# VH-VL binders against q09693r1to98: the designs that were tried, part 19

Target 1, 98 residues: q09693r1to98
Amino acid sequence: MKILASSTNYVLHNRLSNSQYEDARSKIVNFGGEFTNDAAKADYIFVNYSQINRVRRELRTIGTPLETCVSCKLIVKIDWLNEPKESLTPGNPYVIWH
Short names: E, the ipSAE of ESMFold2; O, the ipSAE of OpenDDE; V2, 0.75 times the mean of E and O plus 0.25 times the DockQ between their complexes.

## First folded at step 9 (VH-VL; framework fv_patritumab)

Design V5 (at its last look DockQ between E and O 0.08; V2 from the best seeds 0.00; counts 0 for: pae E 6.4 > 2, placed apart)
Fold by ESMFold2, look of step 9:
Structure V5 (fold): chain C 98 residues (1-98), chain A 118 residues (1-118), chain B 113 residues (1-113)
Amino acid sequence: as target 1 above (98 residues)
Amino acid sequence: QVQLQQWGAGLLKPSETLSLTCAVYGGSFSGYYWSWIRQPPGKGLEWIGEIDHSGSTNYNPSLQSRVTISVETSKNQFSLKLSSVTAADTAVYYCARDYPDWAYFDYWGRGTLVTVSS
Amino acid sequence: DIEMTQSPDSLAVSLGERATINCRSSQSVLYSDDNQNYLAWYQQNPGQPPKLLIYWASTRESGVPDRFSGSGSGTDFTLTISSLQAEDVAVYYCQQYYYTPLTFGQGTKVEIK
């Protein structure tokens, strides 16, 4: 029923104000998702980036390089949370990595 | 060198839909965002929104309810539609290239003046 | 939204003299992890699209004369034209690209006194 039900979700804080970060967390919860502070445990990682190589760099910087993160299913542009018309699948236009 | 060429109708009546197209030459279409930016006569610049080759969009919230940006990747083209126009939408409309993830605009179209009659 | 405010709205500078344009953002555009200021400057001549002059607050775009320089960090930025030329008569805009919506300053018109 809820579009993020049964998912664990991480928000990469880079290039977000504190209020934008908290807004994203609130939306995840409202959509039925669980939030985690550990990117390595997330099913979905929301980012304020459009290019996967930039995200790879940031994840390496915080100690959760994408290459070793077996739990990560999708990396998603954070703007999807503003207008979640379609479920998160590898074909979704907001998904930049799967 | 990258060049953006834009076209579309320049004179509209209130309530009509603005429709503009921008074609990209001399560079890669993939790997960038492509933006529409407008400038009312004698005034500053307003970012309308952006799109990439996969169809991923991000719109200025101030216009979001009326804006659709679309892409035709096989033609290296992207388009703007702005519905329900009024005189307040009279502006020069530019297409521009967003440098990846940094969204400064290194290449611009020449602009299209769109006038919405009284 | 990050509001960009320029000062002055217009200025008149003698040919060959220094022009200084200020830009203030309502929130910091400095990202500490990469130490980059997400700020650009544009020049717009009458009847033309804006032209990129400066990005990352201080990096000149290729083909831009070295009399143009950018400085500042965080919320306060300056565009300097060290020796104003006739072709520099234009409106100048700052723009943040830290996060969306992307926003521009209101513009500063530079004229020859």
Scores: ipSAE 0.018, ipTM 0.692, lowest interface PAE 6.4, mean pLDDT 88
Fold by OpenDDE, look of step 9:
Structure V5 (fold): chain C 98 residues (1-98), chain A 118 residues (1-118), chain B 113 residues (1-113)
Amino acid sequence: as target 1 above (98 residues)
Amino acid sequence: QVQLQQWGAGLLKPSETLSLTCAVYGGSFSGYYWSWIRQPPGKGLEWIGEIDHSGSTNYNPSLQSRVTISVETSKNQFSLKLSSVTAADTAVYYCARDYPDWAYFDYWGRGTLVTVSS
Amino acid sequence: DIEMTQSPDSLAVSLGERATINCRSSQSVLYSDDNQNYLAWYQQNPGQPPKLLIYWASTRESGVPDRFSGSGSGTDFTLTISSLQAEDVAVYYCQQYYYTPLTFGQGTKVEIK
């Protein structure tokens, strides 16, 4: 797992349900990050644990919105439904940084 | 064993909207993606799009402007709408289950022939 | 889109003989992080939906006979039927799931010679 050294801008993958999206957004904000809808401005992409491979597929695919994330450093696979803010650590098996 | 049952109108006129529904039995609906794939007579397979239980969709760009895939989780069903059909949309349409978090298809419906004819 | 090209389009093989189907992707479907090839093979009988045979290029789906095997990596893949049986007469498709949209090969019809 990679460690989150410094991050300010986060984008949520749009595959999240509305409730998951809002929850994740809230957690990002509470985590001290800034939320952006523009992947090109994001440092990290947050995705639901069960959707990480779909996100990866999109990232690999030319012509997707995610390909515009030039400065993206990590994709964060998180179980937003079950993990609190305080669990956003590299050692959490439900929080994968890569 | 997971079973996919699909139904819908099989005969359309040009410009009409194709509407198919797929119901999932014998397994969990959540945690999977569900796809529509079509096959023109005597031709190969074309992936149309997919949806998960939360309503997140991915569409084939070639059809994106005309395709809507929706889900009714309470019924373990997902549906396909394809607007403005032409003869080129004549095909057997399959619903299928994506393997969890991957996009190969382990369970398929029996297919529904949709013929577009004036 | 990633083009999947199969060869040959049709293949006639004697019973008990080896059938070899090739599939080429226009771009690599090998993911470096997990070293997996995002490639699947399907068998389709007339009037039936496709049946998953192989995934990850070389892993047989449960219930698939041992005579079916998948090999290859990157852009070139092969489905092999080591000893063709009568029930193996079908159209076979490769499919990549590395890129969106998901794409299939055009199919290879396997017949008995």
Scores: ipSAE 0.495, ipTM 0.834, lowest interface PAE 0.8, mean pLDDT 86
ESMFold2 (binder alone), look of step 9: mean pLDDT 93; pTM 0.952

Design V6 (at its last look DockQ between E and O 0.50; V2 from the best seeds 0.00; counts 0 for: pae E 3.0 > 2)
Fold by ESMFold2, look of step 10:
Structure V6 (fold): chain C 98 residues (1-98), chain A 118 residues (1-118), chain B 113 residues (1-113)
Amino acid sequence: as target 1 above (98 residues)
Amino acid sequence: QVQLQQWGAGLLKPSETLSLTCAVYGGSFSGYYWSWIRQPPGKGLEWIGEIDHSGSTYYNPSLQSRVTISVETSKNQFSLKLSSVTAADTAVYYCARDYSDWAYFDYWGRGTLVTVSS
Amino acid sequence: DIEMTQSPDSLAVSLGERATINCRSSQSVLYSYDNQNYLAWYQQNPGQPPKLLIYWASTRESGVPDRFSGSGSGTDFTLTISSLQAEDVAVYYCQQYYYTPLTFGQGTKVEIK
């Protein structure tokens, strides 16, 4: 089974060029994931941040504060998509929130 | 103690590109975010944007079409370019350290006055 | 953008007396998750860069005299200088870090009466 099968995924565009953003979306598709344009509905949120409090600020800014994300399981550093050797679990070193 | 030293051209003509550099001494570069903030004479402060050691940036939407912030991590330096300047861009420009988890600024450069002729 | 509005624009206070500066945000900067106000205050002495005084609305930065205090929550905040001293002549700015872009108040100039 593909590593992102049955997941709904959001990519936070902050700190990504358009080409980096599209690359991330392509990798998510290749890994079996679906997209959403609404962070509040995502299972996984991919971000170019190492600090959760920065992500919280950006999610507030776009109108989807983290506490309103009813589906969200993990917030993940986007570099995981480059080399997804380990499945996404709370203990994964790329996970910054669960 | 962390010190931010900044330099760049102080006089520009309309349509030129503003270019400033900030060097970081006495502290870690890679553990923080670094910002440019400007202050027109006698007026308040405007946040321009931020960068980290990897070169990832985020800009104030009001300026993003004209702003480029870049980093030279090997020298612990980051730079601001603002294209197509006008007299409205006359200001003191500050570099500042953004506290790692939070966006309040605990260390500031001394500022560089950039004047754009009318 | 969250607009930050300070009042008054300037004030004159006698040495040893209380100075009170207000800052109002156009939207709440109180985050319910951590119950923190994402609000900072800066002092800018003549000819110098801004200096951080207070963060989280009421926490003094290290080395800041205890005559400086911050209070308020949500949209309405106050910086108080309990006994004004000569070195407190400066412009004071509030700043929110709840939303991006980060925004500052327009400043309040404090002078000795």
Scores: ipSAE 0.388, ipTM 0.838, lowest interface PAE 3.0, mean pLDDT 90
Fold by OpenDDE, look of step 9:
Parts: structure tokens; C-alpha cells; sequence
Structure V6 (fold): chain C 98 residues (1-98), chain A 118 residues (1-118), chain B 113 residues (1-113)
């Protein structure tokens, strides 16, 4: 089950390193994603933490409480380029579902 | 009991790269995040950044452009590199363990004084 | 960044008397989701790394004497030493872990009067 769709809006954590940010950005673009600076408007949020509580911390820092974003999908350390889209499922350990 | 042992060069010249390593003993390396924190002489504490066993890093934005934290899981070690040092980087550098998923620090290394001077 | 401001910068207290250290965060560190305050306190002796005393604003770390207590919520927190002992002479720091980057207070030096 694919979680990515066309015209999907993504937000990247703005405190990622330049290399991390560019890598994520490139991957998102390659998937046809669009970017927003407003996490509340994002379909997916890319973060570099694998632990949910740290993800929550980052979301708080960004300004989007996890508990208030029902539609938010958190993408963590996913190899977008090498992983089949079909692998982006709730069972994927690199995807945190709210 | 978890013990953190750290080492590295303590004297640098400006523009050089600080390099410190922290080794973890007596506990699991995986499942935790590991941080570097520094303290200029007579000053407070500044969080530098963190890393997990998988290599996921997060840096303090104030130092992000100069900081690299890496991990060698096979050795239960993680390292700090800080490039282009100046006198302002003179500090005692601590490695520390973040408690579980929470970023308070329950175990600390003894610290390494790094002095940057011409 | 979240600014952590401690007060006072230094405190002299007689042995056996109460020491009170305040810490204020520029933004609330209370998380509504779990109703926890993401605030920790540390004790640092000269030449030593900080030692964790309190986390979640009021929970004592194992081995910490019960004369140490943390209180407060939201933006205002207090570390209290109910009866100051000689070994309590140190610098104390608060730290928030609600936001990134993690930030510490500037420290409060506790001395014996």
C-alpha cells in the first residue's frame, strides 16, 4: 500500500543539516512531491529521528503538535530512491504513522 | 553501570578541527541517543548535538555548519568533530547519554578540556 | 531557541536552611499530550560533569537525596533544597527538552553562608 500520492505536500524539518535537507528535498522532488513551510498543511513531514518522542519534539519545535495533526504522516530515514513505493506502508519501520 | 569515557586532543590552533571520541561501557549502545555538550570555562552548558546508533544526527543550529557527529556502533563509540575552531570554542566538552526517548542526560563523560589558542 | 533563565545567579544559604532556585523558560515546556513538564535539573561540582537531579520537573533521579525537590509547571520551575548540606555546594542548572535545540539555564551557584 502506497502512502505517497501525487501532489503530496511535504515539509522538511528546517533544522536538518544542509546535506540532510538537500538529500530529503531531492528525494521528495523525485517522487513528485511539493513543499510547504507550514507543517499543518503538510501531508508528510520528513524528520531524521526514529524515536517517536523525538519526532514529537521536532513537531513541537516546528509548531505542529502531533496529537492535533490527524492526517500527518511522518517519514523517517526512508530511502525514497531505492525503496519501492509499495514498501512505504504502515509496516515499514521507517514510517511513523500518527 | 553505564560509563562514558572520552578522549581527544585538548589543544588546538585556530582553524583546526576539534575531534573527540566517546566510548560507552556497561550498557546498551543501541536504543539511546548520545549527545555532546560543551561548557566554556566559567560559563553555562551548550548542547551541541546528538546521534543514535543508526547514525541519525541532530545538531544545534548555532553550530550546525561546523559540527559532525558520527557513530561507530561496532565499538559503541560516537565522535564529535568541530571544524574551523576559534577561541570561542574553548570549553570542556562532555559526551552524555540521553535517557531513552527523552533528551535529559543521565550519564556523562568526565569531560575533555579543549583549548583553542595561537 | 527557548531561553532558560535562572534566578538568582548565586545564592548563599546557611547550613540546614532552605535553598530555592528558580528557572523560567521563555515558552511553556508543558506538553498537553502527556501532561509532563519537559524540564530537568542538574548539579555540577567543580571539575565534574553535571549530575542529573530531577527530570519531568519533579521526579528525583535515583540516589538523589529527598532534600532535593523540583516543582513548577509551564514556564516557572523551582529547585528546592530543604536543608542545605555542605556537599550541596555546587552550580545548579535547569534544562528544557521540550524544544530543539536543547537549552540550559545559565546556572545558579549555591554556597554556604
Amino acid sequence: as target 1 above (98 residues)
Amino acid sequence: QVQLQQWGAGLLKPSETLSLTCAVYGGSFSGYYWSWIRQPPGKGLEWIGEIDHSGSTYYNPSLQSRVTISVETSKNQFSLKLSSVTAADTAVYYCARDYSDWAYFDYWGRGTLVTVSS
Amino acid sequence: DIEMTQSPDSLAVSLGERATINCRSSQSVLYSYDNQNYLAWYQQNPGQPPKLLIYWASTRESGVPDRFSGSGSGTDFTLTISSLQAEDVAVYYCQQYYYTPLTFGQGTKVEIK
Scores: ipSAE 0.615, ipTM 0.880, lowest interface PAE 0.6, mean pLDDT 88
ESMFold2, look of step 9: ipSAE 0.366; ipTM 0.825
ESMFold2 (binder alone), look of step 9: mean pLDDT 92; pTM 0.950
ESMFold2 (binder alone), look of step 10: mean pLDDT 92; pTM 0.948
OpenDDE, look of step 10: ipSAE 0.523; ipTM 0.858

## First folded at step 10 (VH-VL; framework fv_patritumab)

Design W1 (at its last look DockQ between E and O 0.47; V2 from the best seeds 0.00; counts 0 for: pae E 2.5 > 2)
Fold by OpenDDE, look of step 10:
Structure W1 (fold): chain C 98 residues (1-98), chain A 118 residues (1-118), chain B 113 residues (1-113)
Amino acid sequence: as target 1 above (98 residues)
Amino acid sequence: QVQLQQWGAGLLKPSETLSLTCAVYGGSFSGYYWSWIRQPPGKGLEWIGEIDHSGSTYYNPSLQSRVTISVETSKNQFSLKLSSVTAADTAVYYCARDYSDWAYFDYWGRGTLVTVSS
Amino acid sequence: DIEMTQSPDSLAVSLGERATINCRSSQSVLYSYDNQNYLAWYQQNPGQPPKLLIYWASTRESGVPDRFSGSGSGTDFTLTISSLQAEDVAVYYCQQWYYTPLTFGQGTKVEIK
């Protein structure tokens, strides 16, 4: 079954390891999401939990790659991909507002 | 109880590459970010960049073109390379640990003086 | 980059008296989401690396004497030493981590008068 919404693009934080990146990418696709490498096209960004605050910092800082993620209002913990049970809404404990 | 030990060449000629290494003892290497910070003699502190155990880096834009920070997780070590050095790069270089997911620094190396002179 | 400006550059205070160091950021380092100030203070003795004193603008690091206190919010911050001791002679730095690159104040040298 599809867990992620169709016609919604998801991007991974560029600070993920290669293994984490590929694993997450595969999961996003398998869950019915559309994966993008372009943050400007992304609706959600997946990050390691330990990187949440740094991602927030990058979103606040001009000149970072994440600055182009205009639509990334929500940050998603990558652990959500391991057991997706809820929709990606602000009420989801794996979702954090920017 | 975490201890950072750093080493590297302290005397360079212009155009050479600065190379320093920092080793972490007494604590987890993973789960933290690790930074390099420098201080010219008698001056303030300048953040150079950071790295985590996976090799993810972020550099100060002022130095990005010349800086490379790398990690060797198996040794709990991370390194700094600064290419094309000039006299302006003369400073005490510190390795430091970023506290958790926050970029303030709770543990520091003793520093390494690097002097660039012709 | 976010500029951190400390004042004064140097301060001479008598033993037992209050020392006050100010730090101003060019932009606010207060995050509305968590209502925290992303500001830290360090003490540096000659020939030593900086030592963390205060984080989140007002929280003392473990082992830091209670005579050290941090206050302020937004763009204006203050480090106060309520009763200056001989061992407090050092250079003090503020640092923000709200924006990248991380930036430090230019430092304030505290001496005994």
Scores: ipSAE 0.440, ipTM 0.863, lowest interface PAE 1.0, mean pLDDT 90
Fold by ESMFold2, look of step 10:
Structure W1 (fold): chain C 98 residues (1-98), chain A 118 residues (1-118), chain B 113 residues (1-113)
Amino acid sequence: as target 1 above (98 residues)
Amino acid sequence: QVQLQQWGAGLLKPSETLSLTCAVYGGSFSGYYWSWIRQPPGKGLEWIGEIDHSGSTYYNPSLQSRVTISVETSKNQFSLKLSSVTAADTAVYYCARDYSDWAYFDYWGRGTLVTVSS
Amino acid sequence: DIEMTQSPDSLAVSLGERATINCRSSQSVLYSYDNQNYLAWYQQNPGQPPKLLIYWASTRESGVPDRFSGSGSGTDFTLTISSLQAEDVAVYYCQQWYYTPLTFGQGTKVEIK
């Protein structure tokens, strides 16, 4: 089963070039995940931040504060998509929130 | 304690590119965000944008088409370029540190007055 | 963008007297889930860069004299200088980091009467 199978995934565009953003979207699909444009519906939110409180600020800014995403399981550093050697669990070093 | 020292040319003609550099002493460069903030004479402060040690940037949308912030991590330095300047870009430009989890500015450079002639 | 509006634009206060500066944000900067106000205050003495005084609306930065205090919540905040000293002649700014872009108030100039 592919590493993102049965997941719904959102990519926060902040700090990504348009090319980086599109590359992340393509990787999510290639790894078996579904992409969503609505952070509130995502199981995983991929971000170019190491600091959860900055992510909280950006989600507030776009109108989808983290507290309204009832489905969200993990917030993950985008770099995980480059070489996903380990499945996503709360202990994964790329996970900044669970 | 951390100290920020900044430099760059202070007099520009319209259409030139503003270029400033900030060097960080007495602290870690990684683990923080580094910002440029400007203050037109007699006016308030405007946040320009930020960068981290990896070179990832986020710019104020009001300026993003003209702004480039870059890092030289091996020198603990970050730089601002603002293209196509006009008289409206005349200001004191500050570099500042914001803490890695929070975005308030605990250390500031001394400022560089940049004047764009008419 | 969140607009930060300070009042008054300037005030004159006798040495040793209390100075009070207000800051109002166009939207709340209180995050209900952590109960923190994402609001800072800065002092800018003439010819100097801004200096952080207060963060989290009421937490004094290290080395800031006890005469400086911050209060308020949500959209309304106050910086108080309990006994004005000569070195406190400056412009004071509030700043929010609740939303992006980061924004500052227009400043309040404090002068000796």
Scores: ipSAE 0.446, ipTM 0.846, lowest interface PAE 2.5, mean pLDDT 91
ESMFold2 (binder alone), look of step 10: mean pLDDT 92; pTM 0.944

Design W2 (at its last look DockQ between E and O 0.52; V2 from the best seeds 0.00; counts 0 for: pae E 3.8 > 2)
Fold by OpenDDE, look of step 10:
Structure W2 (fold): chain C 98 residues (1-98), chain A 118 residues (1-118), chain B 113 residues (1-113)
Amino acid sequence: as target 1 above (98 residues)
Amino acid sequence: QVQLQQWGAGLLKPSETLSLTCAVYGGSFSGYYWSWIRQPPGKGLEWIGEIDHSGSTYYNPSLQSRVTISVETSKNQFSLKLSSVTAADTAVYYCARDYSDWSYFDYWGRGTLVTVSS
Amino acid sequence: DIEMTQSPDSLAVSLGERATINCRSSQSVLYSYDNQNYLAWYQQNPGQPPKLLIYWASTRESGVPDRFSGSGSGTDFTLTISSLQAEDVAVYYCQQYYYTPLTFGQGTKVEIK
């Protein structure tokens, strides 16, 4: 089931464990996304924060891993990969708005 | 009534590793972040770092190279290790709970004095 | 890092009089998204951990007497004790939680004159 956009690159937050990283990577690929290890080339970043305000804090803070994704259009909670929907927009509850 | 109880060695020699543990009672361990904060005698407060139940950590950059915070979810405990201690690390160390989704602290341990002396 | 600077370092106030503590952040801790100031105040008694008094710059923690109030926005904040009581003798700290690392003011010691 392809639910991620073609020719779109996705990156994972580097705070993920190896197991979580591999699981998420597999899911991204299975859903039709292109996986990249280079955050600078990514269109989307998946983050493993259960609390959205922690992610917002990191976005505000200089020198965080999230800042390496300078070209990311959206930041998505990794939990989206467990029950994905086709549209990743600012109105999606799994998309982090800041 | 959440309660934090902490323990560990209070006297160290230079170059040793500080090791403290904090146990959480009377409330959920999951769903919160947990912090370590220290206070040198007669001085202010310094945030050391935080951890959640999944083991996700963030450290103060000033201490990152020497700090390890870990969690044992099955015991509702989290720990602090600070390597290569010097006299500058002498302080009362507090464990604390971050309030909800923000990093102000509503519950604190009683503190543990750690003295580094030759 | 965000530097938090309190003033004064120490304050002596007569019982029943107003005590005012100032806190300045080196950068704004006002978040435009929610229009909240990410600023907290603590009270610390000797030999005890800090106790949360105020969060979001002006919201009192449960159980905190109404004589304690917080005000300010952006970079300048104030903790006010409208009528100082004997049990209010303590060291007070401000803390920002807008940026990491989290940082505290150096503390203000409040004493009875």
Scores: ipSAE 0.568, ipTM 0.854, lowest interface PAE 0.6, mean pLDDT 91
Fold by ESMFold2, look of step 10:
Structure W2 (fold): chain C 98 residues (1-98), chain A 118 residues (1-118), chain B 113 residues (1-113)
Amino acid sequence: as target 1 above (98 residues)
Amino acid sequence: QVQLQQWGAGLLKPSETLSLTCAVYGGSFSGYYWSWIRQPPGKGLEWIGEIDHSGSTYYNPSLQSRVTISVETSKNQFSLKLSSVTAADTAVYYCARDYSDWSYFDYWGRGTLVTVSS
Amino acid sequence: DIEMTQSPDSLAVSLGERATINCRSSQSVLYSYDNQNYLAWYQQNPGQPPKLLIYWASTRESGVPDRFSGSGSGTDFTLTISSLQAEDVAVYYCQQYYYTPLTFGQGTKVEIK
């Protein structure tokens, strides 16, 4: 639960079923993170994409382009929530943007 | 170097399911997104949806209730199914490569005319 | 959805003369992060699939003749053929890739007078 302590977290719903989305939210909370519905205010954005420019397109589409996310530190592949072996740093293999 | 070959049935009756397949030759299949795009006769182009090598999809909301795109990665193929067709679905259907990490289309199949009788 | 509107719907130009095609988007496709216009142009010759000509509004795809050029920014874009050749008879489409769904203009048919 400590691994996401003091972080604000957003999950991009694209390419996730409703059950996958809710599972991700539950894991964030269990790991001590706070959830937000506003991508622009998140420290970490979790995504089901491997290509950053797809994420940029979807963030633009929902009205929260990446450049408006003043707090964002990392964009992370959502599978990290299943295997959080290493802390989230720019060098983490699940990080696609920092 | 990269070539997209497509095939499938060209004449359908209303309520049938459109089914098309696209095979990718001469290039990497993984690392790209793959799209279906259609063009009604004498009209413009409509993006249908995209898929990656893992089978994850995203569809145009206008069609999403009827569209299924699937992938057979071992064969470098992806397919389109469009259910409950009507005459409005008559079009030339193209498969296309969605360029690398960007959303414009650098390689296209030759197209398949699908006609749905009235 | 972002609407892409081309003008004119058709254009007749004499061989060797300039052809100009306009494309207007209902919202800006200029992304402030990278300062790029997310706009492409395609050529579709009769009986053929579309062929990519221009991306990033003004960058020519490899193998595209230098008589084709793209310009514009934000919501207003232009494809120019500086000296029309017989093989340039086609329908031309603009496409935005800034938002989903990806959308195309309705096309501009270019003919020789």
Scores: ipSAE 0.318, ipTM 0.810, lowest interface PAE 3.8, mean pLDDT 90
ESMFold2 (binder alone), look of step 10: mean pLDDT 92; pTM 0.949

